VH-VL binders against q9syd8. Designs and how they scored, part 1

All scores and structures are predictions.

Target 1, 210 residues: q9syd8
Amino acid sequence: MSSIVEHVVLFKLNDDDVDSGKINSMVNGINELVNLDQVLHLYCGSIHRLITTTASDFTHVLHSRYRSKEDLNAYAIHPDHVRVVKESESIREDIMAVDWIAEQAPEALAPPLGSIGKITLLKLKENVMEEAKLEIMEVMKEKFEGIDQITVGENFSPGRSKDFSIGSISYFRDLGEIEAVDDQMKLQNDKIRDYVDDTIVVEFNVPSSS
Positions, changes and structure headers below are counted from each chain's first letter, unless a header gives other numbers; Kabat numbers aren't used for antibody chains.
ipSAE, averaged over its two directions, is called F for ESMFold2-Fast, E for ESMFold2 and O for OpenDDE. V2 adds 0.75 times the mean of E and O to 0.25 times the DockQ between the complexes of E and O.
[cut] marks letters that were taken out.

## First folded at step 4 (VH-VL; framework fv_rocatinlimab)

Design a29
Fold by ESMFold2-Fast, scan of step 4:
Structure a29 (fold): chain C 210 residues (1-210), chain A 124 residues (1-124), chain B 107 residues (1-107)
Amino acid sequence: as target 1 above (210 residues)
Amino acid sequence: QITLKESGPTLVKPKQTLTLTCTFSGFSLSTSGVGVGWIRQPPGKALEWLAVIYWDDDKLYSPSLKSRLTITKDTSKNQVVLTMTNMDPVDTATYYCAHRTYYEGSGSYLFDYWGQGTLVTVSS
Amino acid sequence: EIVLTQSPGTLSLSPGERATLSCRASQSVSSNYLAWYQQKPGQAPRLLIYGASSRATGIPDRFSGSGSGTDFTLTISRLEPEDFAVYYCQQYGSSPTFGGGTKVEIK
């Protein structure tokens, strides 16, 4: 299929347990799941920058990709995944997930090494019509110079998303490229401001070696 | 249909050991993401979690009761057994076993189906 | 351990009325780990809501859950005769704990 499923999870992990090694065990355990047959790409790591008006102070992020919703579901119930969840529940203070369909898959499913990932999640005002949602997503899909890849879509898993209904993820070669599009991003945000109740923006670093 | 049924003595003397068996159908404890736990409720009081055992034989116990509790499973018989030592009149309660499973919608484990419960009275 | 305090202890209402039940945690609880159960006399608890707001299979839409942080609410929009029962909230992390319960009784 030319389309893929995007899966984004934000974790608030207990900072009081950092010395216990539990955070490292969870992160390592999740990253091992990239080897599952259902997974096209998966990375879990710490958040570099979090911008939100909520009281949520998420610490870690997971981004993964699948061929289909069936593969995402198969990953979710996989023995290795449910075991990592069981063993890490004590350190998970909060969690949210947003899932969407990227109609056009990026040419490279694995983001460039050393790149910076940027996730934007939108909570829309009540009674935003379907036409307005499509317009919002078209605005968000704009691929500015310096963006290596971008996907945007409407969340299809409403039970886990804390009412955030639109997700996007983009990857930049480096921090300078993010800075280069800052003015364009501000204009983009201005175009949709009247429809949005809340926004979460997460930036994270993709390791330079794997 | 998931069903669970508790069995064991209805009367236990102080200082004795209580052994309860949960017999279930409609699922297997060899299935990943599945567990069975025990919860009790003294008359007129709140529910209190005791222990859980998972498909991979991992076991968790209530911290305050851990020294008194043992949970085991026999996957081939569809049974989970709870043993509680040194019974006291304050341990009088209805004891429930319950199915615990990973829910994709929450990303977490929870108790979804419960047995009918068995009342255990501790008295001399 | 996380202590859950439910209020009121007893709520006296008539069929057709709206019921609002509160559950307050001694420390912040993720909404993903908050459940509500219904228990009728002589019966096992029945799961109603998980993840603070998701209805369990077979639960009527008159039941809804909301809240985050330390404050959670179960709402029954229009009480039916079969809804008069005791309701318990639960946080279901590695050491699950339950609230003391709210009894919804006929006025």
Scores: ipSAE 0.575, ipTM 0.799, lowest interface PAE 1.8, mean pLDDT 89

Design a30
Fold by ESMFold2-Fast, scan of step 4:
Structure a30 (fold): chain C 210 residues (1-210), chain A 124 residues (1-124), chain B 107 residues (1-107)
Amino acid sequence: as target 1 above (210 residues)
Amino acid sequence: QITLKESGPTLVKPKQTLTLTCTFSGFSLSTSGVGVGWIRQPPGKALEWLAVIYWDDDKLYSPSLKSRLTITKDTSKNQVVLTMTNMDPVDTATYYCAHRTYYEGSGSYLFDYWGQGTLVTVSS
Amino acid sequence: EIVLTQSPGTLSLSPGERATLSCRASQSVSSDYLAWYQQKPGQAPRLLIYGASSRATGIPDRFSGSGSGTDFTLTISRLEPEDFAVYYCQQYGSSPTFGGGTKVEIK
């Protein structure tokens, strides 16, 4: 019923020995931003699986949620976020961000602990009409058995997205559930294949509580 | 209005230390997301970033010049000072200080206002 | 370090003409963190474009930026007399580096 704003950032971080302490500092600094009043959910961590047609070998992911674009904006200019951006500048080899509106918010804004997050970003071909974009997003919104939650939308921040215009994030109970839907997801990809120039798929683990 | 002005010696002998002061108005270096950087331009050549200092006293230096550079601030005086050791004729350049701020639309920091620059000649 | 190569070195044009300036990076620029500056003789650089394509405050709409990855372009659609200057690109996805500049001069 109510909508939320999804914010996804992919980072390629320098993993040379001299930079390893900075990576931990950045990841910890970002994760502390979950305590900001504007943030409904935020997690930053390592990518455990990356499938991409780009040259970028992204290493880390950030997923966060906000009530509105206004709250995302307030987060972006917040002193604590501004400080983390400054302190991580020297270790970022590549970065991209995709933002979308999820028209129907998940029942639980924080994904289940120990779940697996899966992000799909699409770069569409030049000739894709608005009607086809809506069809692509409807195909991607299909919630297969085993998916705890899913959101899909068109990117509203084109300056940071490397021309990727559709984003999706889904959470699965565990790796077995992702494997169980593999055939269904292949069929889903076949339905949109003719409209897509590039795809980025990211999987990451949501930490388990003690 | 944001303004910055460089001051310091216009002539420096080889092997001496250069000290430049940036005096600014229209902003405070206690404001989150604000920094002041130094950039130089040798005659007829490209701009080269040297250093930046931020509101929280954090400092970044050009990797190739880091061993020669020190940047400090005095927030109460609205000043940032750059010190560069062991000057050489190749360090002859116009030195600029610039306001550096976080631009949310860019997701990073940009130099948006610059001083007029001060020419420093290194010669015996 | 990312090396930025600007071309041409000099572009000789008349008022009213279109200027197209190129900036190529030695490796992909993070999230298109690419800015363009204008510098007139004896003056400090002025920020024109950031994020490859966003105009800075007060910059006329005849200035536009485009490109991604390693190839970036600054376009001035219809040169005004005050536009004859040197233009520099700068990446800020890592430690800042600048291109060598393109001089746009009057014929």
Scores: ipSAE 0.249, ipTM 0.663, lowest interface PAE 3.9, mean pLDDT 87

Design a31
Fold by ESMFold2-Fast, scan of step 4:
Structure a31 (fold): chain C 210 residues (1-210), chain A 124 residues (1-124), chain B 107 residues (1-107)
Amino acid sequence: as target 1 above (210 residues)
Amino acid sequence: QITLKESGPTLVKPKQTLTLTCTFSGFSLSTSGVGVGWIRQPPGKALEWLAVIYWDDDKLYSPSLKSRLTITKDTSKNQVVLTMTNMDPVDTATYYCAHRTYYEGSGSYLFDYWGQGTLVTVSS
Amino acid sequence: EIVLTQSPGTLSLSPGERATLSCRASQDVSSSYLAWYQQKPGQAPRLLIYGASSRATGIPDRFSGSGSGTDFTLTISRLEPEDFAVYYCQQYGSSPTFGGGTKVEIK
C-alpha cells in the first residue's frame, strides 16, 4: 500500500464509577468497528502515559487507518460509528481528533502484538512557514533503532484538533525500546523547539494475544 | 426540504401537564444518525435544550428537567411528542422542535433545521 | 454544565460594517463543538456555523467563525440588511447549552 490515512482521537471520559459500564460499552463498540470494510486497522483503549502542558487529562485513545479520506468519511457516517458517537455524549468530557496522510504505509498495517504505541501531537507557534513545517515533519520521521513503524503528517481536520497541526504515531516492541531512544527523542525535540508552542505525548499498550 | 411544525395548547394552568407534538417532513426517524429534539426559549431569555429522541429510540433529557420530561416518537406518522409535567409560570416559553443529525465534518450531532416554535403561556 | 457567555449583549451597526461577536465558555469546549445560530423576530433559529469555523449549507461567505478552547468569535465581514438579527452560540460537546445571545441592530 503506498499511502494511508491515519486517524487519532483522544478522549477524556467521565471518571465517575457510576459511568464505568458506559465507558466499557463505548470502548467495546469502537473496537467492533475494526470489522468494517473501510477500516484497515483500529484500536481503542486506555492511555497509560500522558504528557501535556495545557490539554485535558485524556483517558483513552483511538488509532485507526484507512486507504483514503473517502474511506475515513464512509467510516464516519457508518451506522455503527454514528451510534457509538451518540452513546458517548453523556460520558465525554473532552475529545480531540487529528488526521494525517502517511505517504508511505507501514509494511504491516496492524502493529505488533504487545507493542507500545506512542502518539505525538504538535501545536506550532504562530506564523510558522510551510518550509519549517516540512523540516519539522522530516525531523519527526527519523526512524531510530527500536521503532517498529512510524508515520508523521500534517493534520487535515483543523476544526477538531485544538490547534494541534502535526501528528505522529510510532510503535515500539516494548517499553525497553522506548526507554532506549529517550535521549535521541530529546535531541529531536531540541531541533524543533523554536517552532513548537505545545506538545501532547500519549503512550498506550497494544494487547497481546495468548 | 426538511420542515418541522410544533402543535399543542397555547395556554396551560399551573400543575397541569403540557403535551406538544412535532410533525415533520423531508426526513425519516428510521434513518441512522437522525434525531428530533425539543428546545425552549422563555421571553427575553436564552435557548434551553430539553430532550432528544434518535432513530434507534434512544432518548436524552436535560439533567435539570429530566424528572418532568418524556419524549416519544411515532415513525410511521412522522411525529415526535414531548410531555412535561407539573407546569409552572416560569415554564412560559416558545417551544421549538428541531432536526438533529450526525455531521461527518464535525464528528458529532447538530440541530440544523428548526420548527417555527409555539408559544406556551402558563398562568392561572 | 458548560455556561456560554456572549458579548456584547447589543451591537449597533450600519449596513456594510464588520460585526464581531464573542462567545466565552466556562470550560474548554471539546473538539471545538461550537455552533452559531441566527434568529430573526418571529422566526426559528438558523444554523450558520458548526465546529467553530465550518459554514452550514447555504450560508454566505461573509459569515465566519473562529476560536478554540474557551474563546470563540463570529464575524460578519460586511453587514447586509438581512443580517440584523439575534445570534446565539451553542456547544454540543456535552449536553447542549446556549449563550444568552447578541442582538445586532441597525444604528
Scores: ipSAE 0.490, ipTM 0.768, lowest interface PAE 2.3, mean pLDDT 89

Design a32
Fold by ESMFold2-Fast, scan of step 4:
Structure a32 (fold): chain C 210 residues (1-210), chain A 124 residues (1-124), chain B 107 residues (1-107)
Amino acid sequence: as target 1 above (210 residues)
Amino acid sequence: QITLKESGPTLVKPKQTLTLTCTFSGFSLSTSGVGVGWIRQPPGKALEWLAVIYWDDDKLYSPSLKSRLTITKDTSKNQVVLTMTNMDPVDTATYYCAHRTYYEGSGSYLFDYWGQGTLVTVSS
Amino acid sequence: EIVLTQSPGTLSLSPGERATLSCRASQSVSRSYLAWYQQKPGQAPRLLIYGASSRATGIPDRFSGSGSGTDFTLTISRLEPEDFAVYYCQQYGSSPTFGGGTKVEIK
């Protein structure tokens, strides 16, 4: 379809209680879920940069894509996913998730190898009206030079999002491109600052080989 | 109709090993997304989770008690067994077993049905 | 590990009154991973609320849960005689931990 569902999960894994072998096993188990019929794209890996004032210091990120909300739901109840959730319990200290509809799907559903993913989650102030939300999302959808793809949307899964209601994910071809747009992104943030109560920004590396 | 019942000794001497059995009905511990756990409560105090075992024989233990705990299952008998070594008077508590299952809406596992509990007193 | 602090330790109320119970987490907890249990004297705990606000099967609508972040609340809108019990909050987004409990007792 022309639209897709974006699914983002942030994990805080407990390094004090387990060795890196358990974390790697969990990450590998999650990444194998890309083979499920419902999944268009899925990647799980470590966060290389986190900007947040929240109590959680998230360590890992999952980004996945689905044709529809029905496919996301089918993934959630799939026995392989149910098993992975159980196996992550011993090392999981905190978790949150944000889901949105990207009305215009990226041309390539799998981000480029070696690209850098950037996730921005916004918690809006009280009494932000629908018209203002649409304006915020239009500001965030701006595709600066260096951005390979970007999607933005309003979260439709409020129970897991810690009150964050707008999500965005963009992919940059390399680190130099993300640095080149820093000033433009600061200006973009200034345009919406009066509506925003809190922000989480996550950057992660997409491996160069699959 | 899910039911669970704890059984085992009601009196244990210090330094001995405690073995408790949970016998259940109304579900199978071979069903994906199902587990059975143990929780204890000292008289007049808060609940403390101890261990859980899942349908695929995977096990999770309380970090502070892990060295003292072993959980096993016998799916054919509908039983889960908890063993706790080196008992101390401070371990005096009511021990509960409970059904744990994946709740789709929460994306995680939750204790929903509990046994009646069995009081274990540790004294000389 | 996430530490859950319940307050007050004891609430002394009369039947018909509203009870409001607090559960505060040492760090932010997603609403999807907070539960409330009721324990009547001499009985096993009973699941009341999961996902911070969803009532478990068979739980009367006088019980409601709310909150997010580090501050969660269980409300009993109109206490019945059978509601005098100890209430525990629990997080289950990681290895399960329980709060210290709030005893709701007859005044």
Scores: ipSAE 0.395, ipTM 0.714, lowest interface PAE 2.5, mean pLDDT 88

Design a33
Fold by ESMFold2-Fast, scan of step 4:
Structure a33 (fold): chain C 210 residues (1-210), chain A 124 residues (1-124), chain B 107 residues (1-107)
Amino acid sequence: as target 1 above (210 residues)
Amino acid sequence: QITLKESGPTLVKPKQTLTLTCTFSGFSLSTSGVGVGWIRQPPGKALEWLAVIYWDDDKLYSPSLKSRLTITKDTSKNQVVLTMTNMDPVDTATYYCAHRTYYEGSGSYLFDYWGQGTLVTVSS
Amino acid sequence: EIVLTQSPGTLSLSPGERATLSCRASQSVSSYYLAWYQQKPGQAPRLLIYGASSRATGIPDRFSGSGSGTDFTLTISRLEPEDFAVYYCQQYGSSPTFGGGTKVEIK
């Protein structure tokens, strides 16, 4: 597969005035969508670590993969998906989505079980030119030893992204691998600091079993 | 082309029950991702959401009015009915029904087409 | 719970002028959940903008939305005769609420 579509959604869920089971119903309902023909990979779960320069306190993350924008759209309007969206409406305080095209698909479309996912979303300063965006994405695409897979791209769903325009997702086999590349990734981020207004970094754990 | 039209009494006495019917065309309430809701607007005041019913018969109500509201559908007749009990002069308003559908671009449900509205006056 | 305050209540302008309408929330609202509607006399409300800045299908590009947090704006770059109407903002999320409206009228 030459390219894939990456879909990332961040949720801020609040169940103070609703049944205690609504968050679990939403998460379970979303995870069942991995069985749809259009979906190459899908996982929804709690955020393990959130680092952000904004005021948003997201609680849950969804990462999914599709062959094409057409398949993403077919997933989005699928009866099972629109039902889960409807049934979770009351608990969603905040939501954002970032979608990009990964020009090179990872060899394994489903990340390793027990791995750790890391999502980085960038909101760029006003008047950043196309040349600088390409430079930013090239810096972010650097695949250090210890990163199992990484994709980076420019968001093509601007109405959903709170003005975040660059997305990245990487997977690590375990916590030790993240630690091993942390300094290198910070150095890479320093190269683009002058272009960035806001950053959201999310870490989450992929379960060890289905 | 989606169209909706409200019908029902234009005058209701205090303490009576209001029943409004929304008749629509251009869509079906058997289609997944589709709902019909009710919104009202008292003269000179803000629009206020009341209730919504979806294709799968799931129903949501305004928390402050929930005890007074019942929403039902008849898919074969292309109709949605709202019942509101114990009417009071403060319930005088123009009542609208509206199509609600999932918008992929928003990741959420939106009211995109509305009926013309029907004025209901509550007076002795 | 969330109160939306629209200003001005009435905006008097001539065709060809720019209209700027404000919607202020009592607490922070995700831009993802902010919509704008247009209502002409004797007509149903019409969805214009969703997600604070995305135009609904068939809406002319002279309509644009912007804002985040508590402050949102609807802009009509060059008023056409058919644009004189009442405009409402809406937040959706746990319980949808609407603003009181801004009437755009001919000077």
Scores: ipSAE 0.530, ipTM 0.775, lowest interface PAE 2.1, mean pLDDT 88

Design a39
Fold by ESMFold2-Fast, scan of step 4:
Structure a39 (fold): chain C 210 residues (1-210), chain A 124 residues (1-124), chain B 107 residues (1-107)
Amino acid sequence: as target 1 above (210 residues)
Amino acid sequence: QITLKESGPTLVKPKQTLTLTCTFSGFSLSTSGVGVGWIRQPPGKALEWLAVIYWDDDKLYSPSLKSRLTITKDTSKNQVVLTMTNMDPVDTATYYCAHRTYYEGSGSYLFDYWGQGTLVTVSS
Amino acid sequence: EIVLTQSPGTLSLSPGERATLSCRASQSVSSSYLAWYQQKPGQAPRLLIYGASYRATGIPDRFSGSGSGTDFTLTISRLEPEDFAVYYCQQYGSSPTFGGGTKVEIK
């Protein structure tokens, strides 16, 4: 495919006054949405590692993929999705979403089973110009040996993103592959540091089975 | 055209139960993504959400008032009923019912159309 | 529970002036879940802005919303006589809560 739409949602779910079964029911309900015709890939689960200074202490992540913005919109208004949103309201303390277009779709739309997903969201400094944004995205797309897939793009849903305007997602075989590229990622971060006000980094495990 | 109208007693004695009815037109409470809620406003004070009922009969209540509140619907009559027990003078307020629906742009449910409200005074 | 604090309590302004109203949340709120309502004396609240910055149907261009995290703003660029009212912010990302209101009154 030429391009796909990436959709990332971060949730902070409250366990205080809620049976833990409600969280599990919500996560299961969301994961069933992968069966909708509009959805190319969808997974919801707990966050393994979160690095952020200003954002909420997010607990769960959703990553999904669509052929087009029209399919994302059709998903958003689908009765099954609308019901899941309503059921999550009593247990969520915070939520954010970032959407971008990956101009070149990954060869495999579903991430490898048992892989580790890594999401990076960037909040840029005021008045960063389009030329600099393109440069930032090229730095983030820089190829590393062993990376299973990566997409990077500018957020097109500004109202949901808490001012985070660039999103990226990569999948890695295992923790060792992440560690192998850690130093190179630090160099990438150094190249863009002058343009960035804040960063959110999320790591999560893809189950071996649905 | 969505319209809602509150009805019920204007005067309630302390310790009594308040029953308010919301009658609406222009939408159905059998439609996916639709709910009706209740919000109150004491004279000169802020708005306070009380309860909501959705198309699938799912119900949410204000945590602080949950033990006193019951919300029900009659979809065929286009009515939603709120019951509040053990009324106190501090419960004196204008009570509003409002349409609540999923807004795709926000990804959540929002109160968008409100009734004109009914003033309920609690006094002995 | 998320507490919303609005300031100032009262703005005294003349027609034609710019009004800037603040709403601060006790916790970070996604901008997707912040709304503003206008209430005139003896009337029900009217939805003005949802998702922090989206104007509701029929709302004039002079109304705009902005903000993220814990700090949100409603701006009325040039006050018309009909704009003198009480304004409330609301979060709807969790159990709905409203701010205490800001009264915009004629000087």
Scores: ipSAE 0.493, ipTM 0.761, lowest interface PAE 2.1, mean pLDDT 88

Design a45
Fold by ESMFold2-Fast, scan of step 4:
Structure a45 (fold): chain C 210 residues (1-210), chain A 124 residues (1-124), chain B 107 residues (1-107)
Amino acid sequence: as target 1 above (210 residues)
Amino acid sequence: QITLKESGPTLVKPKQTLTLTCTFSGFSLSTSGVGVGWIRQPPGKALEWLAVIYWDDDKLYSPSLKSRLTITKDTSKNQVVLTMTNMDPVDTATYYCAHRTYYEGFGDYLFDYWGQGTLVTVSS
Amino acid sequence: EIVLTQSPGTLSLSPGERATLSCRASQDVSRSYLAWYQQKPGQAPRLLIYGASSRATGIPDRFSGSGSGTDFTLTISRLEPEDFAVYYCQQYGSSPTFGGGTKVEIK
């Protein structure tokens, strides 16, 4: 597979009736969508760590993969997906979505069980030129030792992105590996600092049994 | 081409029940993610959503009008029917039916194609 | 229900000028589920913008939307003669509701 479509959704879920089970119902409903023919990989779960200065206090994350934009659209209008969207309307306080094309698909489309996912979303300053965007993405694509897989791209779905235009997702085998690259990530951020207006960083755990 | 057309009485007496039919072409209401809604507009006033029905027979109604509204579909005839009970002069409006579908992403349900509208006058 | 207030009620401008239309919600419009429609006399509304800022298919780039939370704006960068119409905002983050409309009329 040469290229794939990455789909990232951040949710702020809020349920005044903590015993209703609606949040668990939504998360379980979304995770069952991994069985759809259009889906190469899909996981939805709680956010373990969120770093943001201006964005909503997002609580949950969805990461999914598709062969093409056509398959992403087929998933979006699929009756099972539409049903989950309708049934969870009351508990979705806020949502954002970022989609990009990973020009080279990871060797394994499903991340390792028990791995840690890290999503970085960048909101660029108003006057950043096209050449600078390409440079930013090249910086972000650097695969440090300890990264199992990484993809980076420019968002092609602006309607739900809250002006965040660059997305990245990387997976680490364990917490120790993500901690080991912290200094390298700080240096990487310094290289692009002058172009970036805001950043969202999300970390989440991939269950050992899913 | 997606087209929708409203039909029904143009004059209704107070206390009567209004029945409007939306006949459409260019899509099927058995297609996943597709719905048909009803919106009205009193002369010189804002648009007001009334109801929507989806391909899976799921129905949503305006909270303030829910007790007066019933929406049904006949997929084989390409029709959606709206029934509104206990009509009052204040219900005088142009009634529109509209195609509602999913615009990529998580949940952008939009009224992207509209019928021409039918004016219903409620008067004694 | 979410009440949408549009301002100004009427905007009188000449062709070539910039139009800025406001839509204010009584409470946060979750997920920026906010659309803009154009309506000409005797015609059905036409979808212009969805998701606060995404242009619908076939809509010229002189139309742009912005905003989040409770404050939203529709901008027409250079008015064409065919743009003189009534514009409505609509939220769909809950039961759909529409604003009262802004009439853009020729000066």
Scores: ipSAE 0.016, ipTM 0.531, lowest interface PAE 6.5, mean pLDDT 86

